# Ledger of designs, part 32: VHH binders against BTB/POZ domain-containing protein 2 (btb2)

Target 1, 284 residues: BTB/POZ domain-containing protein 2 (btb2), of Schizosaccharomyces pombe (o74778)
Amino acid sequence: MSMNSSTEISQEPSIMKPVSSISSFVFNAGFLQGTFSDTTLIIKGETYHLHALFLGRSPVLLQKLIENNPKGDVHYTIEVETEDPYVTKESCLFVLSTLYCDSPRIPAEVNVCSVLAVSDLLGLDTLAFEASSLIEKSIRPETMESVIRFLDPNFEGLERLKMGMYPRFTSGLFNKAIQVMYNTLVSNWNTEYARLLCNLPFEVIKDLLESDKLTVGASSMARYKLANEIVKMRASFRKQNHIEGKGDESVVLAFDEGSRGIQLVHIAPGAESRRKIWKATSVR
Key: E = the ipSAE of ESMFold2; O = the ipSAE of ESMFold2 at other seeds; V2 = 0.75 times the mean of E and O plus 0.25 times the DockQ between their complexes.

## First folded at step 19 (VHH; framework vhh_7n9e_1)

Design j3 (from g2 with N107K; at its last read DockQ between E and O 0.80; V2 from the best seeds 0.67)
Fold by ESMFold2, look of step 19:
Structure j3 (fold): chain B 284 residues (1-284), chain A 122 residues (1-122)
Amino acid sequence: as target 1 above (284 residues)
Amino acid sequence: DVQLVESGGGLVQAGGSLRLSCAASGFTFSDYGMYWGRQAPGKGREWVSGITYSGTNIAYASSVKGRFTISRDNAKNTLYLQMNNLKPEDTALYYCARDQGDIKESKAYDYWGQGTQVTVSS
C-alpha cells in the first residue's frame, strides 16, 4: 500500500467508504441484473424479470399484479398485450428502467415516439408528456414525414391526424406540424416534403396552399404555379402507385377569395365518369 | 438560477374554483414545456396537466379533464391552472414543473416549485 505525500502527511482512513449510492445499487442490481426478481413480465412475446415493488409505480402494471395475486408476494406472471409497432424491445427496456429511477430523462439515443407509445401503454403520464413535448420541439422538414407517419400510421386521414394514436398526448402535434409547414413548404415541397405531400389528405393540401399564412413570392402566379406543381406531383404519385378512386384535383384562379387568388378543387370519385357513362342507376 | 414559485392555493368548498399561478425565473420560459403535479396526503405524486412550449399541445389526467384548464403567458413567464368544480379528492399540494426541453440538453434537472396547498371541504 503506497501513499504519496508532497508537503503534508495525509492520514489513511480506517473507515469504510461507500461504493455506490442506494439508487445506483437499485438500478444495477435490481433492473440490470434482476437480483431477487419476483415478477415475469411479458410484452409482445418478450420476457422481463423484474420486481413488483417497482413495477407497481405503473398504474397499469399495478392493476395486473393485483389481479394475478389476490394476497401474495408469490412469483407474479403478468402480460401486457399490444400490436402497436412502436412498442419495441428497446423502448420497453428504457421505459421499464425509468421505474427504477427517481428522475428519469429521455436521452438522444432512444426513439422518442416509441417511448411515448410504451409510456402511454403503461400509464406513465409524466414520461408520455415529456416524450410528446420532445417530439413537438423536434418538428422540422427533415423529421416531418416521420412525425406525420407516427400520428397516422395506417393512412386513416384527417380525423386521425388531428388526434394521433395516443390522443391524450398527441392531439396538438398535427397543428404544430402545420404551423411549421407554413414557414418551410416553399423551400421543401419537392424535396423533404415530396412524399409527405403526396400522402396527405386533399383537405390539408387545400388549406395549406390557400392560406394567408403561406407566403409564396410576390405574385399570385407564383402561388398558382406552386399549387399546380404539387397537384401534378400528387396525380403522378397516384398513377405510379396504382391508387384509384380518389378523383381529380385542379387549381383555379379565384380573384374574390382571401386565399391570394387561387382555389384548389377536387372532383369527387366517379362524378364526371358516372355522369358521362351511367346516369340511371347512380347512387350518391 | 431556475426558480418556480406557486401561488393561489387555499381553502374552498366543494364545487368551487381556484386559479393557481406558477411564476418562473432563471430560464427562457418560452423554450420549455410546463406541467402541474399534485400530492395528496398519504399518496404518491400524480401528474395533473401539461402544456408544451408553444402552447399547441395540452394534456390532462383523466381525473381532471373537463374541470381544469392549463394555460401559459410567455410575456409574464407564468403558468396557470384554472380549477373548476373542485372535489374533496382534489385536496393536495400542487406544484409546477419544467419539462426536459431540448433532447440535446444533457443537463435535464428536476425543476419544480415548493407547491401551494389546495384544500377542498365538503
Scores: ipSAE 0.687, ipTM 0.895, lowest interface PAE 1.6, mean pLDDT 85
Fold by ESMFold2 at other seeds, look of step 19:
Structure j3 (fold): chain B 284 residues (1-284), chain A 122 residues (1-122)
Amino acid sequence: as target 1 above (284 residues)
Amino acid sequence: DVQLVESGGGLVQAGGSLRLSCAASGFTFSDYGMYWGRQAPGKGREWVSGITYSGTNIAYASSVKGRFTISRDNAKNTLYLQMNNLKPEDTALYYCARDQGDIKESKAYDYWGQGTQVTVSS
């Protein structure tokens, strides 16, 4: 005896074919009006009155719905805790609204970095990827500092920069940023990039300025002069911000590096006086 | 017309491999990120992997990382998914899609192809 009484897919029952956009009804009546909401969702102390059916499209929220209402309750109460500063009320509202839509769009009015953060928090991989793709397209001199800060908000260094704070979706943005910088550094180093270059790890500055992918004039002297100006700018930044114990940086003209022709060196704390003597004798 | 046509699906034994292709037309392929999704019967869509327009940023669902490799050939307007060590739970209709593109684009429409069936037997 078979329990296969409900699986005849080729013989659909006679029901109305959808001729109107129920997506519009769901968004307006459900999300915007909260009609028949059954769930209280709390994110970073903010409360949202929503519907478990739609929240279940988030794997993270689905798990919390299962954990916090094993069965038989009328109303759900679930909470998502985070300390992530990119998770904001505005971005939570936008991302939650996408659970009520087919094929949502990220509009220009929202902070795409915050959308990525909330999407990652809620396990919304498509939206997180879409946000990451938009961030990549936005990488230009005017946005570079904000993108780099988004990747490494706590100044952890090169390894964090390479991964970002949401590695599944940000592990590639730094490489793209560096590629853009190769083509835009010379025109922007003392303007759009000034503060950024002061805050980047020495290892990044060294790799950037020593790279064959960076073109600086016709000679090693042009690159040497640019590198020295950037090193000087970074030293002034450390002085202005009372940053001590980091040692110093210098540029040496290196004749055996082909067209790049320079080497940036880090002078360990306490060795600065001896390094300055050597730096002063280098060909400029 | 934006068109996405998937191919390369089929029946394969567990542990086997398949290579999916997505032929794109009707838009400048190199300006858009691309991704793969899948849907098993009676289940919701699951995002599988994405690759940005430049190819520098690649992402995978945790369930496929290390087994699947996404790639693109901008000269051929083609997106690929190399699927290795296939498991029965990978059985699904696989779709390609393009991303939103520019954040300023307000009239863009997302398209999924018809999909290509991947069936992994034990």
Scores: ipSAE 0.669, ipTM 0.886, lowest interface PAE 1.7, mean pLDDT 85
ESMFold2 (binder alone), look of step 19: mean pLDDT 81; pTM 0.820
ESMFold2, look of step 20: ipSAE 0.663; ipTM 0.884
ESMFold2 (binder alone), look of step 20: mean pLDDT 81; pTM 0.818
ESMFold2 at other seeds, look of step 20: ipSAE 0.652; ipTM 0.884
ESMFold2, look of step 21: ipSAE 0.674; ipTM 0.888
ESMFold2 (binder alone), look of step 21: mean pLDDT 82; pTM 0.822
ESMFold2 at other seeds, look of step 21: ipSAE 0.660; ipTM 0.885
ESMFold2, fold request of step 23: ipSAE 0.606, 0.621, 0.652; ipTM 0.870, 0.874, 0.883
ESMFold2 (binder alone), fold request of step 23: mean pLDDT 81, 82, 82; pTM 0.825, 0.825, 0.831
ESMFold2 at other seeds, fold request of step 23: ipSAE 0.613, 0.595, 0.635; ipTM 0.867, 0.867, 0.881
ESMFold2, last read: ipSAE 0.627, 0.630, 0.627; ipTM 0.876, 0.880, 0.875
ESMFold2 (binder alone), last read: mean pLDDT 82, 82, 82; pTM 0.831, 0.830, 0.827
ESMFold2 at other seeds, last read: ipSAE 0.627, 0.594, 0.610; ipTM 0.877, 0.866, 0.871

Design j4 (at its last look DockQ between E and O 0.72; V2 from the best seeds 0.64)
Fold by ESMFold2 at other seeds, look of step 19:
Structure j4 (fold): chain B 284 residues (1-284), chain A 121 residues (1-121)
Amino acid sequence: as target 1 above (284 residues)
Amino acid sequence: DVQLVESGGGLVQAGGSLRLSCAASGFTFSDYGMYWGRQAPGKGREWVSGITYSGTNIAYASSVKGRFTISRDNAKNTLYLQMNNLKPEDTALYYCARDQGDVKENAYDYWGQGTQVTVSS
């Protein structure tokens, strides 16, 4: 009973199609209708009436079934606890439905970030990777704030941004986002990126604006003007939202670079005099 | 049509190394994420490692992290898996697969026929 060893398929590249009658019955009667369900699954307070056989395709749910199999019961009750805001009823429903399918596809109407969250929670690595790949492909000015918020929903800062909330699958997304911003910042800084730039950590803003990968024009004055507008926008945002204790930000010309060099400077609250703080920030 | 052809498998002693290749055709390779899976005798398919279309986001199953390295060469339309410090439990049929692409694409599960890796104890 070896697999077909032929490497050349002259008639059709996709030779095999799934047997639709069995798979259709499993999905409709089993998942959608709950026929003969034997398991009550509880995720984040929501209840799902499902089948242990199919739930066992999740390593996480399988372990729960094994650990919570009460003596003598013919019905399973298992719970997965989480406080993750990206774990939603809609995404749980979609991800659980994939356990009843051979080759699930993430549809356009589902929140892909929430699919990643639920698939990671349930140990469904293929689906989690598929979701992360779609998120990366979706990174553009219009989606940038949503992606960055997904990576760091609690505004923890640069280290969280670099890893995201699901490091196995999100650790590269921030780098991709920054690469996109190098090519799109000039056209979007005061529109699509306005709120995002106000909420990003200073270290990210500094690295972004000082990078030679960011092209603003042939003159350091163009870059200086843009950086000052962004710093002013951030300061205005803090004032309008009554955010205190963040210190000051400024832009200075970098004298040892070409004519286009700048340096962003941050003075933490309660710092020493401008003289001492200026020297510390100028050491590099 | 999408075609994925794996190569580089074989018999190797425990502790040894192998480099798998996956030659891709029939699609714009640089637009898609790619991954490796494996199927050991009597077990279901296990996801091993994935790399997104740009190469910036790479993931590994915990069982292979630190021992396996995924990479891609978009100029050659080729996906690679460098497998080091191989263990008998790595014995499996290894296949490469393409991610789903756009959310509206009609696609069957795209995976190759696989290449056998056998690790002797």
Scores: ipSAE 0.608, ipTM 0.867, lowest interface PAE 1.9, mean pLDDT 84
Fold by ESMFold2, look of step 19:
Structure j4 (fold): chain B 284 residues (1-284), chain A 121 residues (1-121)
Amino acid sequence: as target 1 above (284 residues)
Amino acid sequence: DVQLVESGGGLVQAGGSLRLSCAASGFTFSDYGMYWGRQAPGKGREWVSGITYSGTNIAYASSVKGRFTISRDNAKNTLYLQMNNLKPEDTALYYCARDQGDVKENAYDYWGQGTQVTVSS
């Protein structure tokens, strides 16, 4: 029924009052059962039989529905292509289901990183922000490596880490991760953080270990010993995994403002590092 | 119990500036991410900008990036939106909202009543 205007008849017509929420019917009959589906949606090779009315709540899918007029009658066939490994069938199902709901909520059972990826793909900015907020709240030693890998899955380096793969929603997560590491590194460097520290860019390791925000005992010797252990662990990791072209790393005692009495030194890839890489490749 | 009250809206000429405020109460403000949304006349709701609980991660809709700045003051339990170089298409009811919080919390939508921003051409 339409809303009455000030000039309309004030007497209400007899209509059926809802007994249950329309949202429950829409979700169960529409999304779960596919009743009256009018759209074949293809994402990353997976097929979904859904409804243009609800898919139109995604700006990305709405544009595709408008551009791809129904072919034969009113049936829509639309496709979203992506190579993103975080776009999975499970997360697509969850995110698509939110188009059939009011007030969607991300439960603990779903992969929140994949929810962010699919939400970003489909232009669902509120859900993408909700996912990024949950990721930030989840940053702790046990999850740190997975968060860092999510930000930089291809090991591109510091600039990718700062932005992540979905910059509108992941810029700043790295800074939060570093803040957590200042308070947790000493207790976790050789356990939860071991593999992570081996894979982080040198510039990140240098800034982390030289920072006055990191407390390592009362003397520069404690920090020096920790930094040497981490540098040694990184070197062993590179040798064991045949990783070349990264140059060499060392720790020296130094007394600068903000250095806490150490300096991490890196010989950039060049004549010295190329010669060492050549030697390691040829001798081993 | 949760209350969000927006203020700072008004009529402004294109190219002008406004600063919106959102006063929060009834929850621990510093534990939650916050965001701004808007609803233009005859259009659906649009997410505008969000800031996570720590303030470390900030996001903007593409339509406002570079012109709007979100911020929070945890001591005052207040969320802000500085809007510069306003355009007629920014005309909307602006509301603030709280993120969902912990995955264990009961589902409940928390939003304010909104403050009207009107940008004349």
Scores: ipSAE 0.630, ipTM 0.876, lowest interface PAE 1.9, mean pLDDT 85
ESMFold2 (binder alone), look of step 19: mean pLDDT 81; pTM 0.822

Design j5 (from g2 with Y109W; at its last look DockQ between E and O 0.76; V2 from the best seeds 0.66)
Fold by ESMFold2, look of step 19:
Structure j5 (fold): chain B 284 residues (1-284), chain A 122 residues (1-122)
Amino acid sequence: as target 1 above (284 residues)
Amino acid sequence: DVQLVESGGGLVQAGGSLRLSCAASGFTFSDYGMYWGRQAPGKGREWVSGITYSGTNIAYASSVKGRFTISRDNAKNTLYLQMNNLKPEDTALYYCARDQGDIKESNAWDYWGQGTQVTVSS
């Protein structure tokens, strides 16, 4: 051989190349079939036979693997406890499957609110954000009640509505819902929104109907009439459902600089008088 | 063709500030939520912050909350990340990404930029 050349190139033999299509094998043999599973994961009583290597992509599950099997035993057993009704078997299966692939998409067949709940539970921030973004895009009259209930499933009130149940990802959704309602209330108040408006806190109804962002006809009298119909609908709802101790609601005309045109008032239980009378007030 | 181009990275002393930009083209920017991620060499990818298509819903990773601010300008098709009080552990390649869009969209392609390097020295 001659050693006067500097053109020698080291070439790796082709027999040392890894198997192609690793992603397909991982998803099908690993997640779908459970081949060589080493972990029993329990969420809300449902059992999943999975792989610690992939589950470790969840920071929450990684911590549990470390805490519950510090000696590196052959089999891992970990449990995630939750009472969240949005954590369902179907959504857990979908979210867990994303740990076995590179770039999952949230398909139309999965409940996106439940995906957000499971993603938040497992510390999967990208997927939780994707879910929250899809929920925001879905806000319309036909979905409004379900979105509002998702934000406040236990009817806690305005402060819960503003934050939702997963504040890092849901804190902006109520504001978006209100923005949509400004443009859709007039056409939907007695149909798609009827039950929703009866169940919303008075503070929300007041702010919505008094806002200059809400357009009702050509005059403040149209707004006054609509507000009275909604207040009447809410009162009928309370009577029909035997809801007591909430006091009365009424609408008055308001004359002020910058003109909202109306004011909704709540007469607390036991107040000196219940007023259904017309009067002019300065609101500011 | 979808393209995301990050800029604004560089070398900065601990405690300093940088502002990252992500220029978007090839799609209707205002229809998509956007987010920032980062990856240090030899480590996994970390989600940093996201902002929905309308800008009404914003989220941050706990490690950057209070120090970083995400924003978007739909008229300029640009996503921003203002990074204040930078720490050595913020050293990473920062990239922007768009969300999946409409839930009915069948496009399976992921779109993210190539990234801009941020290096924070002590």
Scores: ipSAE 0.629, ipTM 0.873, lowest interface PAE 1.9, mean pLDDT 84
Fold by ESMFold2 at other seeds, look of step 19:
Structure j5 (fold): chain B 284 residues (1-284), chain A 122 residues (1-122)
Amino acid sequence: as target 1 above (284 residues)
Amino acid sequence: DVQLVESGGGLVQAGGSLRLSCAASGFTFSDYGMYWGRQAPGKGREWVSGITYSGTNIAYASSVKGRFTISRDNAKNTLYLQMNNLKPEDTALYYCARDQGDIKESNAWDYWGQGTQVTVSS
C-alpha cells in the first residue's frame, strides 16, 4: 500500500496506522494456519477453514454468510456448488488467499484460466478481469489450443467460442485469437496449430482461410494449396478418430475475389454432389 | 513515474450523460489493460468496467451494462467512460486503474488515479 497525497485531520479516534507486519501476520496465522477460523467453506467437496470477515469481500460468499443459519453457535458453514473442471483446489486456494490481501497479483505459477473461473464463481470482478487480460496477452501459437479449449471445453461450436464459458470476461477472446491466427497460421498450421485446426468448426476454418486479412504467399495458388492441405488434414483426423456425421469438405477456386480466390465448401452428411461450383465474377 | 489523471466528472441530473477521461503517462499505455472503478462514501470499491490492452475484450459490471461504454485511444494514451442514463446510485468517486501487465513482471505496481467525482441528482 502506498499513499502520495495529503489528508485533513478528522475527529476520528487516535489509533495507530496499520503496519505491514500485521498484514503478514493476518495472512500467515489467519489464511495459512486458520487460527481462530469461524467459517467452514466447501467448494467442490474441498474444505477451507477461513474467516467470515475476509470472505465477505466476495459478494457471493457474503450473500451465503448472510443467509447462513447457525446451528447453535457462531460457526458458519457455507457451500459453493459447481461442476466446472477449471475450479480446482489449487486455484480456489489462490483466489481465496487474495481475500486476505489488498493488492493481489496473479503469479506465473498459477493457472490463469482457473483463476478466471474461480474469481467469476466468487463474484471477484477485478480479479476476473485481470485474469482475462493476462489470458489475452498470452495468446500465441504455443498457447492457442489451450485458450480455445478454455473457451469451448465441450466442443459446442462457434457460438460457445464467441462467448466462452464466462461471457462477461471471455467475450472477445476468440476474436483476439483469430486476429493472432491471421499473422501466425502460415508458419504454424502443420505444427502448433495442427490439432486445433482439426477440431475447429468448419465455419471458423472457412472464415479464416477465405479472409483477406490472411496473407498467404504471393498468389492465390498458395492460398489454395494451404487450404487443401488443411482440409486434407481435417479429413484424415476425422477418419483416424472415427468422427462421423460431419460430411465432406473441399476447396474450389472462386472468381469473386477480384481474380482467382478460394471458397471452402461443405457437403452435408447424406448429400452427394459431384458438381464443382464457381462463383460468378462480379463486374459491379 | 506512472500517472493516471481522471477528468470529466461533475453534477448531472438523473437520466443525463457524462464522459469521463483518464489521461495516462509514464508507461506504455498500449501494453496494459485498463479499468474503471468507483466508490461511494462509506461503501466499498466497485469494479465498473474494463478493456484489455488491444481493446478486443470489454467487460462491464451488471449494474452498468447497456448504459456505460468503455473505450480507449492508444494514440492519445487515454481511457474513456461514456455514462448514459445516469441514476442516483451511480454517484461515486470514479477512478481509472492499470492492470498488472505482463505476468512475468515481478516489480509491477498497482496504479490508480486520484479520481473524479460524479454526482447524480434525483
Scores: ipSAE 0.621, ipTM 0.872, lowest interface PAE 1.9, mean pLDDT 84
ESMFold2 (binder alone), look of step 19: mean pLDDT 81; pTM 0.816

Design j6 (from g1 with K104S S106K; at its last look DockQ between E and O 0.70; V2 from the best seeds 0.68)
Fold by ESMFold2, look of step 19:
Structure j6 (fold): chain B 284 residues (1-284), chain A 122 residues (1-122)
Amino acid sequence: as target 1 above (284 residues)
Amino acid sequence: DVQLVESGGGLVQAGGSLRLSCAASGFTFSDYGMYWGRQAPGKGREWVSGITYSGTNIAYASSVKGRFTISRDNAKNTLYLQMNNLKPEDTALYYCARDQGDVSEKNAYDYWGQGTQVTVSS
C-alpha cells in the first residue's frame, strides 16, 4: 500500500506540533522554571526552588525531607551546610539538574572536581564515580598540580594525599598520579611540575626519585644530577617564599643501597636543637 | 555495537558467595570505567561498585563494602563482582554498565546490560 502526505513527521519541525515529551516538560517547566515548586533548598547560602519528588532521588535530601515534614505543611525548607570550597553554585545547579533526568552526562564545560564534591555531598554515588573516573582520565603533566591540590587543598601531607577529600571516590587518584609522574617527570620537572615538586612532601619526593620505576638516563649520575636540581629548586622556592624552619635536604651517592645509586636525605627542622632539648628533658 | 552480557546469578543461601561476570564487546574495554548496579523488586536502581579504566580507583556502596569485590580483566574484556557473606537484602537484578567515557565523547545514553538475577534465601 502507498502513502501520500502533504507533510511527514521527522526529527525537524513539521505542520503537526506534538506536545513536548514528558521528560522535556519536567526538565524545562520543573527544574528550569520552578513551576509548582514545593521545596526551598539552601546550600552554602544559595537558594533553589525545587520539587521534593525529584529531590528524593538523593538519599541525603530524602532524609532531610523526611525530617522536615511537619503535619499539614505543603512546603519544605531544607538546608545542606558545608564549608567545602569545591561546592559551587554552578556545580550545585548541574548536579541538582541530574535529579530531573534519566541519563545524566557530565559535560566538558563543568568543573568535574566540583561535580564530585557536590555529588558526594548529596549521596549520588553513580555521579560521584563518573566524576572520579573523569578526573583520573584527565591526569597529565599540565593538570597534575590541580589534581594534587584537589586531593590535598590544605597541604596536610601524605596521609591526605593518599585518601583525598572524598575517600570513597578519591583514594586511588594519588596512586594514579604517581604512576603518571614516573612516565613524565624527567621531561617536565622544571616546567609543568616545577611548582608541584616544590610543594610536595619530602617523603613523596624521596620515594619518586629513588624508585626503580623512574627511568633517568643511562647512569646513576643522571639520576643524581636530576635529584640535586630538584632539591636545589625546592630550597630556592622556600627562600623566595620565606618558608623557614623546614630543615635541609640533600642527595648522596648510595653505596650498596639498591636505590639506583642515590639517597635523598632530610634533616628535620631543629633536629640538632630538638635533640639537645629532647635529651635534656628525657634524661629526667 | 556495544554489548554487555551478565552471567553468574542464581539462588544462594544467606552467608553464601557468588561471582558475577560481565562480558563486554563493541568498544575498547580498557578505555572505560565499569560499574555494577542492582534493582530490587519495587525499588529504584542502586549503584553497587565501580572500577576505573586502569583499575587503580575502586569504589563501593556502603551497604556492600567489605563483602563485595569488583575486578576487571582487560585482556578478556570482562568485569567481575565477587559477592561474599550474602544477605537477603542483596536480592536484586544485577547489571553492569560502562562509564560515560572522555568528557569530549558524545553518546546519547549510558550502556548497560540486561542483568542477571541474584536471589538470597535464608
Scores: ipSAE 0.670, ipTM 0.889, lowest interface PAE 1.7, mean pLDDT 84
Fold by ESMFold2 at other seeds, look of step 19:
Order: sequence, then C-alpha cells, then structure tokens
Structure j6 (fold): chain B 284 residues (1-284), chain A 122 residues (1-122)
Amino acid sequence: as target 1 above (284 residues)
Amino acid sequence: DVQLVESGGGLVQAGGSLRLSCAASGFTFSDYGMYWGRQAPGKGREWVSGITYSGTNIAYASSVKGRFTISRDNAKNTLYLQMNNLKPEDTALYYCARDQGDVSEKNAYDYWGQGTQVTVSS
C-alpha cells in the first residue's frame, strides 16, 4: 500500500498456492456427486456427468471438447465409440476418476487389462504404462491363459500375439510370457497350461518345444515324450471340439545340428499320400 | 529415502542429440518399471517413454517414437534416454519416475526426480 506505482493495473495480486486438501473436495463433490457438471460423456452407451476442466487432462477428451464447443456453449456432449470388450463400465469409472486425482494408483481389485484398454482409449499414457507393467509382473502359470487371451482375443495368430491389441504398451508381453513358459512348462503342461497349449498356433508350439531354452530331462527322449503328449492333447482337443481342416501334427526324432533331438511337423490338409508314406517310415 | 537424480540436459541446436541419465537409490531398482516424463512451461506433465522391470516391454509416446531410445542398466541402477533429431518442441524439464510397484503395495508415494533441463534452439 506504500507502493508509489502510477498504475493500479500493474499491481500483482496475492494468490493462494494450491494445497492437497482441496483435492478431497474436488473428488467427492465433483467426481462422486457430479456437482456443477458441465459435460455429458458417453462411452460405449454408458453416460457420465462430469467436468470439462478435469476431462481435459485426457488428450483424447480434450480434442473432443474443443471440436464440440467452437462457440463456447454452456454444456458439452461428447461421445467415445468403441467395440472393445475390455472397455467396461467399472474400468471406465476407475480411469475417469483418475482425472480427478493427483497421484492415482491401480488397486488389486480392478481388472488391470481393462484399465489398460480404457487408458489407451483416452490417451492416458502414464496409466496405460502402469497397467502394462502390472500385467507383466502378474505373468505366471495361473494367469498365463488370461494374458495370452488378452493379447489375441480373436485367435488371429502369432503376429497378433507379438503385438497385442494395444501395441504401444503390449508388444513385449508375449516374449515375457514365453520366457516364463520355458521355466514352467514341464510342471504345468497338462494342468494350468492344458487349454492354452491346445489353442496356441502350431508355430508357437514348435518353437517352444524345439528351443534350447526349454530343459526337459537329460536327453532327447524326455523331450520327445513331452512333445508327443502335447501333440496328442492338441489332436484330442480338435476332435472333441469338431475342428476340421487343419491337418495333423506329429513329432519325429531328429539328430541333425541345431535341434534338441526332436522336430515337430505339420501335415497340411490334402497331403494324404505323403502322410501315409511318412507314418509308415517315421521314427518313434 | 527413494531418490532419483537426472543429468545430461543442456542446450542443443535442432537436429542434435543428448543422452539423459537417471541415477536411482533407496529401492531395489530391478523390481520396478521406470519411465521418463517432461514438462514444458504452461503445459502439464507429458509421459515420454517407459521400460518395464525386466526390460522386455518398452513404450514411447508417439511424438518421440523413432527419435528417442529408453534403456536401463540394472547393475548400475541407472535409467537412460537417448534423444536424437531433437526439435524445438522437445524443450522441457525432463524427469524420471518409478512405477507404482506391486499391485498389493498400499503405502507407495509418487517418486520422481527434480529433472534436467533440455533446451532445443532453432
């Protein structure tokens, strides 16, 4: 007040710095109760009454808000369309709630795969990375089938498995899954891995069982026995489920350089004469 | 107790390169995923790149894909970011961060460093 400035406009005001206690009010009154909501957000048919200021922390939602309100209208209506089955109401609620928080954490009770799907959809890269890191840490025999299904939900095959459905964040998960399988296959092949091994592409099964990273006893005969059991299990699965036209699979003993004493072979549909001759002369 | 210290920033002309380092202490580095973020004046924090604890899963923001390379050396408790073909838009305070850890951990706090300044001139 003893300033001798000639202009009152240049006087800098005192402004309180933000404190963490206001974040509790924002989350409860804003997100949970929807007080003064200005935006109707529609994701996959579900409606959310939220606030453009906080939704703008998502680059995807920010762009939709800007495009939807070039004239500064009072209320926003924006829609995000997706057919992704991993985008669920529960996971949308969780991910949207993180926009009202300073330091969100993914808790044990949410579906982390669905969190990854929603966070990728909304361009929330930190949360998507956190989810992918948690999925990787969770890879074990009990979770392996669900992780592999998440990577390739439509059974597209090896190239989809290598990328996953969210390639920016899932491209390394298949390799990690295979590394875990090298150490856990022998004790889990007919239990936790049984259905998984029946559904994996042949080339994945071949690479897995022929790999020097897989240890099966002291000799090629132990590996041959395991590989033959798995091939038999896959054949029974195809018959039981009426899956036709995929030909036959077999295991042969192989003593050439670069193999671990076995080779898995696929006999394509329509190769009946070759199959008959091969089966008559095959090494057991 | 957890400490993350960034280094390697500086002034570079457009098209140049820098290598950032993040020295970690106070936790078992090899058990955690790590990532780089950046903050330009007047903008919020932007995630740049992450690498999982095993190093098998690496992700990049689309704006830096093909120009930046993240890596880690678990024996030295150090995270790296090789930045090539730098653009003026890359000017920011760059910081490293640790992921949240195990899903079961309840008492984790946000862990990020103070950052190192990168300035790219035209």
Scores: ipSAE 0.671, ipTM 0.891, lowest interface PAE 1.6, mean pLDDT 85
ESMFold2 (binder alone), look of step 19: mean pLDDT 81; pTM 0.810

